# Miniprotein binders against a7ua95r516to809: the designs that were tried, part 184

Target 1, 294 residues: a7ua95r516to809
Amino acid sequence: ASLSLLSISDLVPDLQFIFFWMSNAIEILYFIQQKSPAYMQTIELMDDKAGSKESLLSATISANEEAMTILEEVIMYTFQQCVYYITKTLYVVLPGLLDCNPFGTEPSSEQCRRAAGVCVCAVCVMPEAVRRVVSVFQTTSDLLQQYQVHSEIQSQMFAYLFFFTNVSLFNQLIDKGPARGWFQRSRVLQIQASVKILLDWAKGAGHNHLAQKFFAKFCSTVTILASPPQQLSQMSWKALCAEHPSLKPVQLHRILTQYQLMAELGPLPIWQPSSEDEAYIYRTVDLLESFENH
Short names: E, the ipSAE of ESMFold2; O, the ipSAE of OpenDDE; V2, 0.75 times the mean of E and O plus 0.25 times the DockQ between their complexes.

## First folded at step 14 (miniprotein)

Design bh8 (at its last look DockQ between E and O 0.93; V2 from the best seeds 0.77)
Fold by ESMFold2, look of step 14:
Structure bh8 (fold): chain B 294 residues (1-294), chain A 81 residues (1-81)
Amino acid sequence: as target 1 above (294 residues)
Amino acid sequence: SKVRITIEVEGPPDIADIIAQVIRWLAEEAGAEEVEVRVENGKVTITITGLSKRMAKYLLKIIKYLAEKYGVKVTYEIEEL
């Protein structure tokens, strides 16, 4: 099977070695940073004969700086390789979040309680589509911990993965939503519940701040679409922009247009863009997000 | 399985020497059984013994990246032990 069609589990045997080399490079970089001051002090304490100390000191400083630069390149390269493989699998599983029903109609939840005598419904209730996405994030977290990758790098990796997730879900919703019926209120509520499960995972994994920051555009979109018509129709364009700063004018305009169509609302005067924003609502180039904005 | 990798780095002496030093540190931290660096005729040769084949594969990808980034020429051979 091609690399783009493989699950995250199929990639772990190769990913583990990339994580290994990234962790090794990080450890060496920090060792050199710690050693450089001590090594220079040792050189300064040496008997100063004919200026040999100054020449050695200069050469040592230059070598350490070049080595650290090269190690930083190794770390950057291995990081990019990790996210490359992870996001290819993530891209395959993310669209399923928009189609799944997290509420389920299967009566197994009550049956699970009766059979086991304890509540295990949290595990049984998670839709397969959400489970696939969580599996990618959890496997990534497990590998980062297994190889003791520095917490700053772990945060950067999840920042990128959450950014990628947000772009993927937002673009799919905007692009395919009309044809797939994803703007129907019942469907939006299902999507909102699925995203909540994912956000709960991120919070439990210690990534709540990153998730709040990087899912903002998609979450704002779902929040607007989930709003009752009686409440949303009373909010002006300016108020919506202030409440949802992550949305560009063209994006907010498109979301309101789709909401209007599905809620059977005619054009609303209070949703008229401000004079400043009116020039931007038809910029189709700004409608979908680029995966390169991070 | 364990391998021996022989890597030859050719380029500006200062950068080739530093790249070789970084490769040595990476291999030693990874638990290589032996790492030898030789400088001869403007070329730096690094021999790393005792890495697994998969560890060596990904180390070589890193080395190829560095070669392209810093404008040095890298050739290598892998010998299974």
Scores: ipSAE 0.769, ipTM 0.944, lowest interface PAE 0.6, mean pLDDT 83
Fold by ESMFold2-Fast, scan of step 14:
Structure bh8 (fold): chain B 294 residues (1-294), chain A 81 residues (1-81)
Amino acid sequence: as target 1 above (294 residues)
Amino acid sequence: SKVRITIEVEGPPDIADIIAQVIRWLAEEAGAEEVEVRVENGKVTITITGLSKRMAKYLLKIIKYLAEKYGVKVTYEIEEL
């Protein structure tokens, strides 16, 4: 089996067990957290003349704290396993998003079903690559709902998945974009349209706030690259920094340099970094984003 | 298919006992038909009956993680029912 054949559907059987055990651990932890104060109050109300109440209270607090810590480890482990398998699948499907054409005139025949010998999905215009990414997010949402995982954990999972997607897409565009032709205007517009499909999905799923937060860097990059030359050439370095605060000066400088090359623009004094930012750009080697959230 | 798993936890009694209790709670919450915990000769033995083989295998993966994290030794046996 090749990595290019991996789909989220192949992971569902394994993911079901991980979500199942994660949900169980969460329920047990919440039960202990809710019942511990009542039990401790009961001990405190006991009539203990021998001083055994103090010993029992201390031992019960210690045992409950240790059990809760172990349950937190189980939750963290199962959460990290879910994230590991889901992001491994995302990593395989995400590069296709930068190469697909959502303006294509033909729907994906692979994604169309036949009923009674007739194709019933002729109206499907979503590129296969985008559909594969959306499928990963939708399957994750379905599993979280199926196992009734608390909303706080759901938000944490989508925060991480959006973070991972943003870093993966940004790094690939910046690092491989020049060689792959991804900075050409027609390709940037295709990427922008594909990203909009992902963001629309996130909004429909109730994750608009998380998507806006964690896709900011890649969205800023695509927005700048998709800007018409007449519009972008009127924006100063300071204005661009203010409009796109998620971009580091070194990242914005690289994006503008690529834009100048693709649009065949000469040097633009208006895009000159401030003295402070220019000094920073000169010193730093950190162009790409880290997969570690710090 | 349904299985019976027997888990032996060996390590410092305080930690081994609490890990065994958490394992018991996880199995009970998962709908195991029977969960027994026995302490003998410095070992805690947990017998879980009635989980599906796939559920049981993943539980063992969690148990292995906890064993490595807390420095206890875990051995197990799976029996088809």
Scores: ipSAE 0.744, ipTM 0.942, lowest interface PAE 0.8, mean pLDDT 84
Fold by OpenDDE base, look of step 14:
Structure bh8 (fold): chain B 294 residues (1-294), chain A 81 residues (1-81)
Amino acid sequence: as target 1 above (294 residues)
Amino acid sequence: SKVRITIEVEGPPDIADIIAQVIRWLAEEAGAEEVEVRVENGKVTITITGLSKRMAKYLLKIIKYLAEKYGVKVTYEIEEL
């Protein structure tokens, strides 16, 4: 199937099995971790037949440690597989988020149409492009809950997915934004509204802190671009750096430069980078975010 | 459909035995009807009965990953029941 046609629903059957094995491996790992001390104590309480106890204890410890290590590998592998499949679906749907007009009348979701009534749930009223993104996260959440995956692993998964989403959206906005008109105020406001819906979902799902942390760069970019020229033109480079610490100097400089071009503003001395940042604004290698930093 | 999976692990005894134990635990936790582990001539054979074909396929992917990581040889056969 072409990647373009891949929906999260198409991957659910495969994801279910991966989540199943991940969950099982976690349960086994915790079981061993909890029982290992008690088992060791039991061995320690046994009559010491001439050095056999120490050897048995050592062998048991070693075997348990090795087994735990293998289980950790299983967990990591299955986790990575889940992330791999989920991020593939995100890759397909995320571009739609940048092109979405959340203020337009979009038809209700097919799922809500099949329900014998107008569903007014937050998901049903979402623009289709936003709903598709949220559906990926919601499906992930549902699967994690269904298989009772430990909360820490859930947090790690959402952290990575939000990271991936931020990097993808940020890079697309910076790279393609000017050409696609995403830096236009009207389009920026659409993007801002769409992202807000996503963040509101994340908040409702209990992931507010993670969402705020990992979407910081994209949100900062959108916030700057959404700012009225009259307001933004009064902010110094230093003030903008302080307000948007998630942005590297090169990133901020690029955003401001493109904003200036879009808004047809003349040269703004107040946006001139500090002498300290001047060397960094030309580090184009740092302009786009890397997926490898997570 | 349920399957019977026969997995053969060849490698250093310590590693093969531990991998076999982990596979056994995974299979048992998965609700396998029967799990047999046999060790003969440095070869560990694990027979798992009662898993679904899809569950078994993913277990085998995990096992393959482990085999590659730990440098052990794994072979397997799947029989539909």
Scores: ipSAE 0.666, ipTM 0.904, lowest interface PAE 0.7, mean pLDDT 90
ESMFold2 (binder alone), look of step 14: mean pLDDT 84; pTM 0.810

Design bh9 (at its last look DockQ between E and O 0.93; V2 from the best seeds 0.77)
Fold by ESMFold2, look of step 14:
Structure bh9 (fold): chain B 294 residues (1-294), chain A 81 residues (1-81)
Amino acid sequence: as target 1 above (294 residues)
Amino acid sequence: SKVRITIEVEGPPEIADIIAQVIRWLAEEAGAEEVEVRVEDGRVTITITGLSKRMAKYLLRIIKYLAEKYGVKITYEIEEL
């Protein structure tokens, strides 16, 4: 009955070669950018009496520019291939975060204990569902370091992975949350705790700024849902919009509607949208986020 | 297992020459034992010797992408050494 599941460890043997070619292309581009002034100085020292220097300089600049453009396309293509394969594995493990109970679960430390005897590490202590997501991020970080990928490209890759994670978690919560019971009080608190563990990993890995930026929509959603009713019922629609600018009016309206159902609250006048926003709270086309931003 | 890849690029000569130069750079930096570029009748032929089969597989995917992007036609052969 068991089906083959995509895991990051199954993809590493092939991913290594894609990372290799990406790093190779980046190294060449960096070399050209660093050495270009010296080559231009050599051309400038050439005799220009017959116009050969001007012709050679123009042809050299054109050839270098075209080669750099093609090399940038190679980097973009290999980057997209890395992200494609990594996000396929991430897509499989992310739903588990919404079903996870981080408070009362046994630590999934068996592999760490088996491989190294007795050890204590952050990965071995966290819940299994969170560990599976962190393992994708950590494996990505390890590959980037192994192939000495330029730090700017490393940041761009994690920016996309966090963007993907945010879109996936937000869309699943909004779309499947009612049927899966994810808006129940105890479940929201469990989700909040699981997200905290992910954010702590990202901070420890040096990606705090990226995580804060790209998880904003999902984090805002969970923060609102986790707020005590007495506190949240004192916040107007205008105040909530100001505090959570990452949420569109239709998204905030849906979140508040689910909150009212979960907390068994009747309609609250203070949550009535502004006149400006009333036209937008029913735009269901804007409810879910697109994966196509990259 | 090492391979020899022979790639023929057909298209506008200036684009084909630049693509061949980039492929040459990639292969040389990757540690290919030999990289030969030949221009004949407006056709560019690139021969890369000494990459592993897996490494060559992913280089070829890059080359196919470039061919599609820049509107050139490629044909290729892979020989295991």
Scores: ipSAE 0.759, ipTM 0.941, lowest interface PAE 0.7, mean pLDDT 83
Fold by OpenDDE base, look of step 14:
Structure bh9 (fold): chain B 294 residues (1-294), chain A 81 residues (1-81)
Amino acid sequence: as target 1 above (294 residues)
Amino acid sequence: SKVRITIEVEGPPEIADIIAQVIRWLAEEAGAEEVEVRVEDGRVTITITGLSKRMAKYLLRIIKYLAEKYGVKITYEIEEL
């Protein structure tokens, strides 16, 4: 099947098994962790006949530690597999978010049409491109809940997915934005609105802190680009750096340069990097975010 | 459909036994009807009965991953019941 046709729904059957085994491994791990002290106490209470107690204790501890290590590997493997499949679906749907016009009357999704009534839920009123992205996250959330995955693992999953989403959107915006007109104010406002819908969903899902943290770069970029020229032209480089600490100097410089071109603003001395940052604005290697740094 | 999986683990007993134990726990937690572990001459044989074919296939992926990571040889057979 072409990657372009891959929906999260197509992966659910496989994901279910991965989540199942992940959850089971977690449960077993916690069980061992909780029971280990009791086992040790039981051995400690045994009559110490000829050093057998210490040997048995050591052997039991070692065996439990090794078993826990293997279980951790199972959890890590299954976690990585989940992330792999989910991020593939995100990769397909995320570009649509940047091209989305949330202010347009797009017809309601087929899924809500199957319910005999006009569903006015927040998801049903979402633009199709946003809904597709949200659907990936919602499906992930539903699966995590269905299999009662530990909250810490859920948080880690969403942290990574938000990280991946931010990197993907940021890199696409920086790399392709100028050519695709995404730096135009009207388009930026569309992107801002679309991202807000996503962030609102994340807030409603209980992931507000994670979303704010991991979407910071993309949100900062969009905020700058959405700013009116009259307002942004009054902000110094230092002020912009302070307001948008998630952006590297090279990133901020690129955004401002492209903004100048788009807004047909002449060179603004106020946006000139400080002498301290001047060396960093030419580090093009740092322009795009890496997926490996998580 | 339910399956019977026979897994053979060859390697150092210290690792093979632990892997077998973990597989047993995973299978039991998954609702396997029967899990048998036999240790003979440094070979550990695990027989799991009652898992669905899809569950069993994914368990085998996990087991294969573990085998590769820990340097043990794993062979398996799946029988449909």
Scores: ipSAE 0.675, ipTM 0.907, lowest interface PAE 0.7, mean pLDDT 90
Fold by ESMFold2-Fast, scan of step 14:
Structure bh9 (fold): chain B 294 residues (1-294), chain A 81 residues (1-81)
Amino acid sequence: as target 1 above (294 residues)
Amino acid sequence: SKVRITIEVEGPPEIADIIAQVIRWLAEEAGAEEVEVRVEDGRVTITITGLSKRMAKYLLRIIKYLAEKYGVKITYEIEEL
């Protein structure tokens, strides 16, 4: 049944039960953590005949600690199962973000708004590819809320989902972008507009801080690629590194090289790497991101 | 549909007893109609009555995971009510 499910909506009936058990385990863990001190105090107030109170206290502490460890294991297992099914769905829908056109109608001065330097029309409809990604995040948020999963676990879930999305999009853009034409200015502007829709969703859902943290690399990449040649040529390597600290030297150099090719620019000495950074420009092993969270 | 699950946990008492207690707490928190734990001849038996078949399915996945992680053996039986 699970292997036949392709959309997040199809996974909801199964995900509901995983979230349900995760929520139950969390509530039990909190109950034990809160009740344990009061219970221990109660034991300490008992009369101790032949050391029975100390024996009971020691046994209760040991049993509660083991039970808490097992509950933590249940929480981790159910969390990992949720993440597995959700990211499996994301993996299928994310590539569409790089090929979709969010500009469904020609912008007009009467209907357009400026957002992050991009013109967005009031009547624009969210592209299907973007809607699918937003639906995964929205469904996850709805399930976390429905099963009253604690806010700390909610934050950890979205931190991982944003991390996964960032790595997936960045790696696809860097690895496949040249062959797919994704570094062309018109395509970059479309990608930037699509990403803005995801970031706007995250802000509306209360996850703005997490989105800014975990999308930093991909956002830096599209921001640089969307920059006008006149603006970008005025920035030094040091200034670009300072503005985009999420990018490794090899990544920044690759992005700038692609920008030069697409914009038909000659050599730009102002983008010369520092001697310290230059050693890492040729490390291709560091070009693509790992899915392991650092 | 509602089910009755009987779970047998076999392993060192110090871990089998605690796993059984956690299973009991999970089932009670989930709204099971009845949860009974019996310890007899080095075996821990947990009987859970009144969970839906799908709730029970996912609980059993968790129990199997715990059994593998902690090196205890489980056997179970499901009866539709």
Scores: ipSAE 0.762, ipTM 0.949, lowest interface PAE 0.6, mean pLDDT 82
ESMFold2 (binder alone), look of step 14: mean pLDDT 84; pTM 0.825

Design dk1 (at its last look DockQ between E and O 0.95; V2 from the best seeds 0.84)
Fold by ESMFold2, look of step 14:
Structure dk1 (fold): chain B 294 residues (1-294), chain A 95 residues (1-95)
Amino acid sequence: as target 1 above (294 residues)
Amino acid sequence: SLRKRAEELERKAQELKEKVEELRREAEEKGAPEEVEELLKYAEEMAQAAKWLARLAEIALERGDPRLARLLLRAAKILLDLAELLIKEAERMKE
């Protein structure tokens, strides 16, 4: 099946098998790790009348270490498979967050449309574009819980998904924003409201700290763009850098340039980069984020 | 083939589990040293894990993922070989 055409619900059967293998590999790895110390102590305390104790101990250590290494490879392989499928669905649905109007409700969720004459799900209240993204995150969370995946792996999964989301949204906003009109104040306020709904989901799901960490660049961008001109024009370059440390100088400079165009402001001396930052504002290679920098 | 290897490893793991159960009964009857019982318990647990891994590999082959199956069978083989070694040592020490 083509991944560019699939919703998250179409991928659930495949994801179920992958989470099944991942969770079982984790459990077996944990079992070996927890059992080995006591058994190794037993071997060390054995009377060595036959002279085989050192050989047994060495072979046991080697077998455990090699088996654990292979299980770690299984876990990483299955983790990468999950990430591959999930991020392909995220990639398709994320751009819609930049185009949607959360202040206008659109009841077009596929799940809500299946009800004969009534829609009773709370998800239908949020905009369809936001619902599609939340559905990916919620389905992932449900599968991780269903298969009892270790909490550390669950955190790593959402850390990566939030990182991916931030990179995708930031890059699209910066790259396509002028042509799409995404820097206009009404649009920025709509984007800000849509992202808040997503952040509220992350908070309610127990991932608030991960979302705060990994959405910082995109959220800083939207916060700056949403600021009233009277407020933003009073903030120096140094103050903006201090308040938004996730933004590189080239990124902050581009955001302020787009803000000036939107607000029809002339050059503002207070936004002149510091002398050390001036070397960096033209580094176009640093403008967009890499999906590989996690 | 990988399917034949997976079936063989699962069968072998079950055979070792049954052997360990017999050896543990015999060790209890004879009042064997505590370390013999611990080695047999360890062997049983490694054989069980190997069986589990072999079953997971069979499912991976049914789903058309021979790379995953190969990793799982390699881990299964290592744990099964460890179980055999532990049994051999326990038998040597049984008296």
Scores: ipSAE 0.763, ipTM 0.933, lowest interface PAE 0.6, mean pLDDT 85
Fold by OpenDDE base, look of step 14:
Structure dk1 (fold): chain B 294 residues (1-294), chain A 95 residues (1-95)
Amino acid sequence: as target 1 above (294 residues)
Amino acid sequence: SLRKRAEELERKAQELKEKVEELRREAEEKGAPEEVEELLKYAEEMAQAAKWLARLAEIALERGDPRLARLLLRAAKILLDLAELLIKEAERMKE
């Protein structure tokens, strides 16, 4: 009950503090990393009249290493906290993306928070379900920029969020798709359009490569399902495997089986898995993606 | 308490910064080697970083995250201990 009401805006105050700690820890870590070699050299070049040079150097090295280790732990901890809160919000809004009709004239009733008037920005013209997802990513981006978080950490954050989004959408589509009618071509085209809007946002935000990489599995699934029966029925198992390398054999087989049922095509010999893949198509444990492998 | 520890570390960091400034003046008056100034600069920077970490820990405590606070305070303590060692060496070299 409480999760359904959770918006990214409600989490911003808590996230701000987490990003604040993260950014400061990174800055201090970087400072130590950049300054410590020069200071060690200074100590090394000192006149060892009292024999204390070696002990001071050793203590300096040890202190720097230990401090950096703790700071790395702080960064990792704060990173995990950010991911935890952001993914909770994504969990709530992502199902709406699969049910979204981007071609419908749903009046974007929510006024752009940034403009007192009718905003025609790319986000404001988005379907509400897509806008909610984009809002999570945009808020994350804005916070990362506001606190000047190191670019590498930003990339890692978006990599994980895109990974999580892909896994969530893929698993929902595979598991609930047939029952929800998401395998119907008309619905698939809606999903494809919605995902394109998200990918276009990611491209505009400078995360094109990450988006292409981490959404590959979901995009491949949608591409197959969006294909006309006349076209897809001419493609062999081997050709489909080659064109969609992000899909495991069991996943491809499931998609094709459900497509076949939906399109009333009957059994297609050309979609028969190879002898090499035949053992793998029954590995149901590999059907859904895991969140643990990232 | 963690709060008391944070306050103590912040106070200690400030005391070390003041000690650095005192020693810098004395070193200048005595014509101490440039290495003394470098050690003092390093100590000051470590003390400043520690002070900031202690403050971050206080904020973490206020926000109800004692785990984060403990990590930050541990790092602060390490840097302060280093600063103290550098100051002691600078004092020795100044004489």
Scores: ipSAE 0.836, ipTM 0.949, lowest interface PAE 0.4, mean pLDDT 91
Fold by ESMFold2-Fast, scan of step 14:
Structure dk1 (fold): chain B 294 residues (1-294), chain A 95 residues (1-95)
Amino acid sequence: as target 1 above (294 residues)
Amino acid sequence: SLRKRAEELERKAQELKEKVEELRREAEEKGAPEEVEELLKYAEEMAQAAKWLARLAEIALERGDPRLARLLLRAAKILLDLAELLIKEAERMKE
């Protein structure tokens, strides 16, 4: 199967059914949670003339707890299925974001807003690779709204999708970046502009807080790499750690090493790790991020 | 088969729902105690939920997901059993 066959649009019919089951299970669960206390109170306040009150109450509690546990399992199962298919699609389209040019020969959305007339804006489009990623997020948002999935579950889904996107982009940049030339300043500025489009989409969709939280590592990485040499060379290791707390010592060390190579800088004493961090800059097992939720 | 079980459970839930609607009408006509009305109302709501869970299970089977169908049917059966218990208790209170 070609990569183009893994578009989000191809998954929509299957995703619609999964969201349908999830939404219905959530509604039934909330219905039971909201109604059960009132009916249990009715049972507790019964005359108990026949001596069956305690038995009925116990049976009712057990039935509600069992049904709610199974519905929670249904919700978890369908949620994990949605996440699986959506993240599988994201994994295929995300590398393109690292190779696209928002400043290409075609006007970017930013250039279009500064140019004269409506006609210029009409031909503006975000890079195809960025549009594919945004399309995955927009389709997910549309399906969540179509099936009226509760806001708590919507937030949980986008938290995971942003987490996955952050890990995927960070790992690809760190692992493949040197061979692909992605650490070159011009390429980093293109990546930063593409990421801003994703963050702006998230803000518009009401997920700014989640995006700020879960994109922190990748944003820190591109912010450092995009910094002018005169500015970055004046920041100490401790200052960089304070400004970018999401980065582990080995990750920050790798980023600075790549920066030195690309900017043709010699060793900088101010980038020497603190005594506390010195042992950790060689922990290669901590270099790449895990997709597992800890 | 699992499909026959889902169809049977949906049928039983619909049957119970119709029965409890009839019992609620009779209770209202006879001026039954508030507690009887509330238990029957609860039973009707549980039967309705069981019916929809059984229907969702049928759709899951049509889409090739028997694992999801089994979970939905287990929940449907629990709620249907609760509805039957509530009806029995309401009838006992009516004397």
Scores: ipSAE 0.747, ipTM 0.936, lowest interface PAE 0.5, mean pLDDT 85
ESMFold2 (binder alone), look of step 14: mean pLDDT 88; pTM 0.871

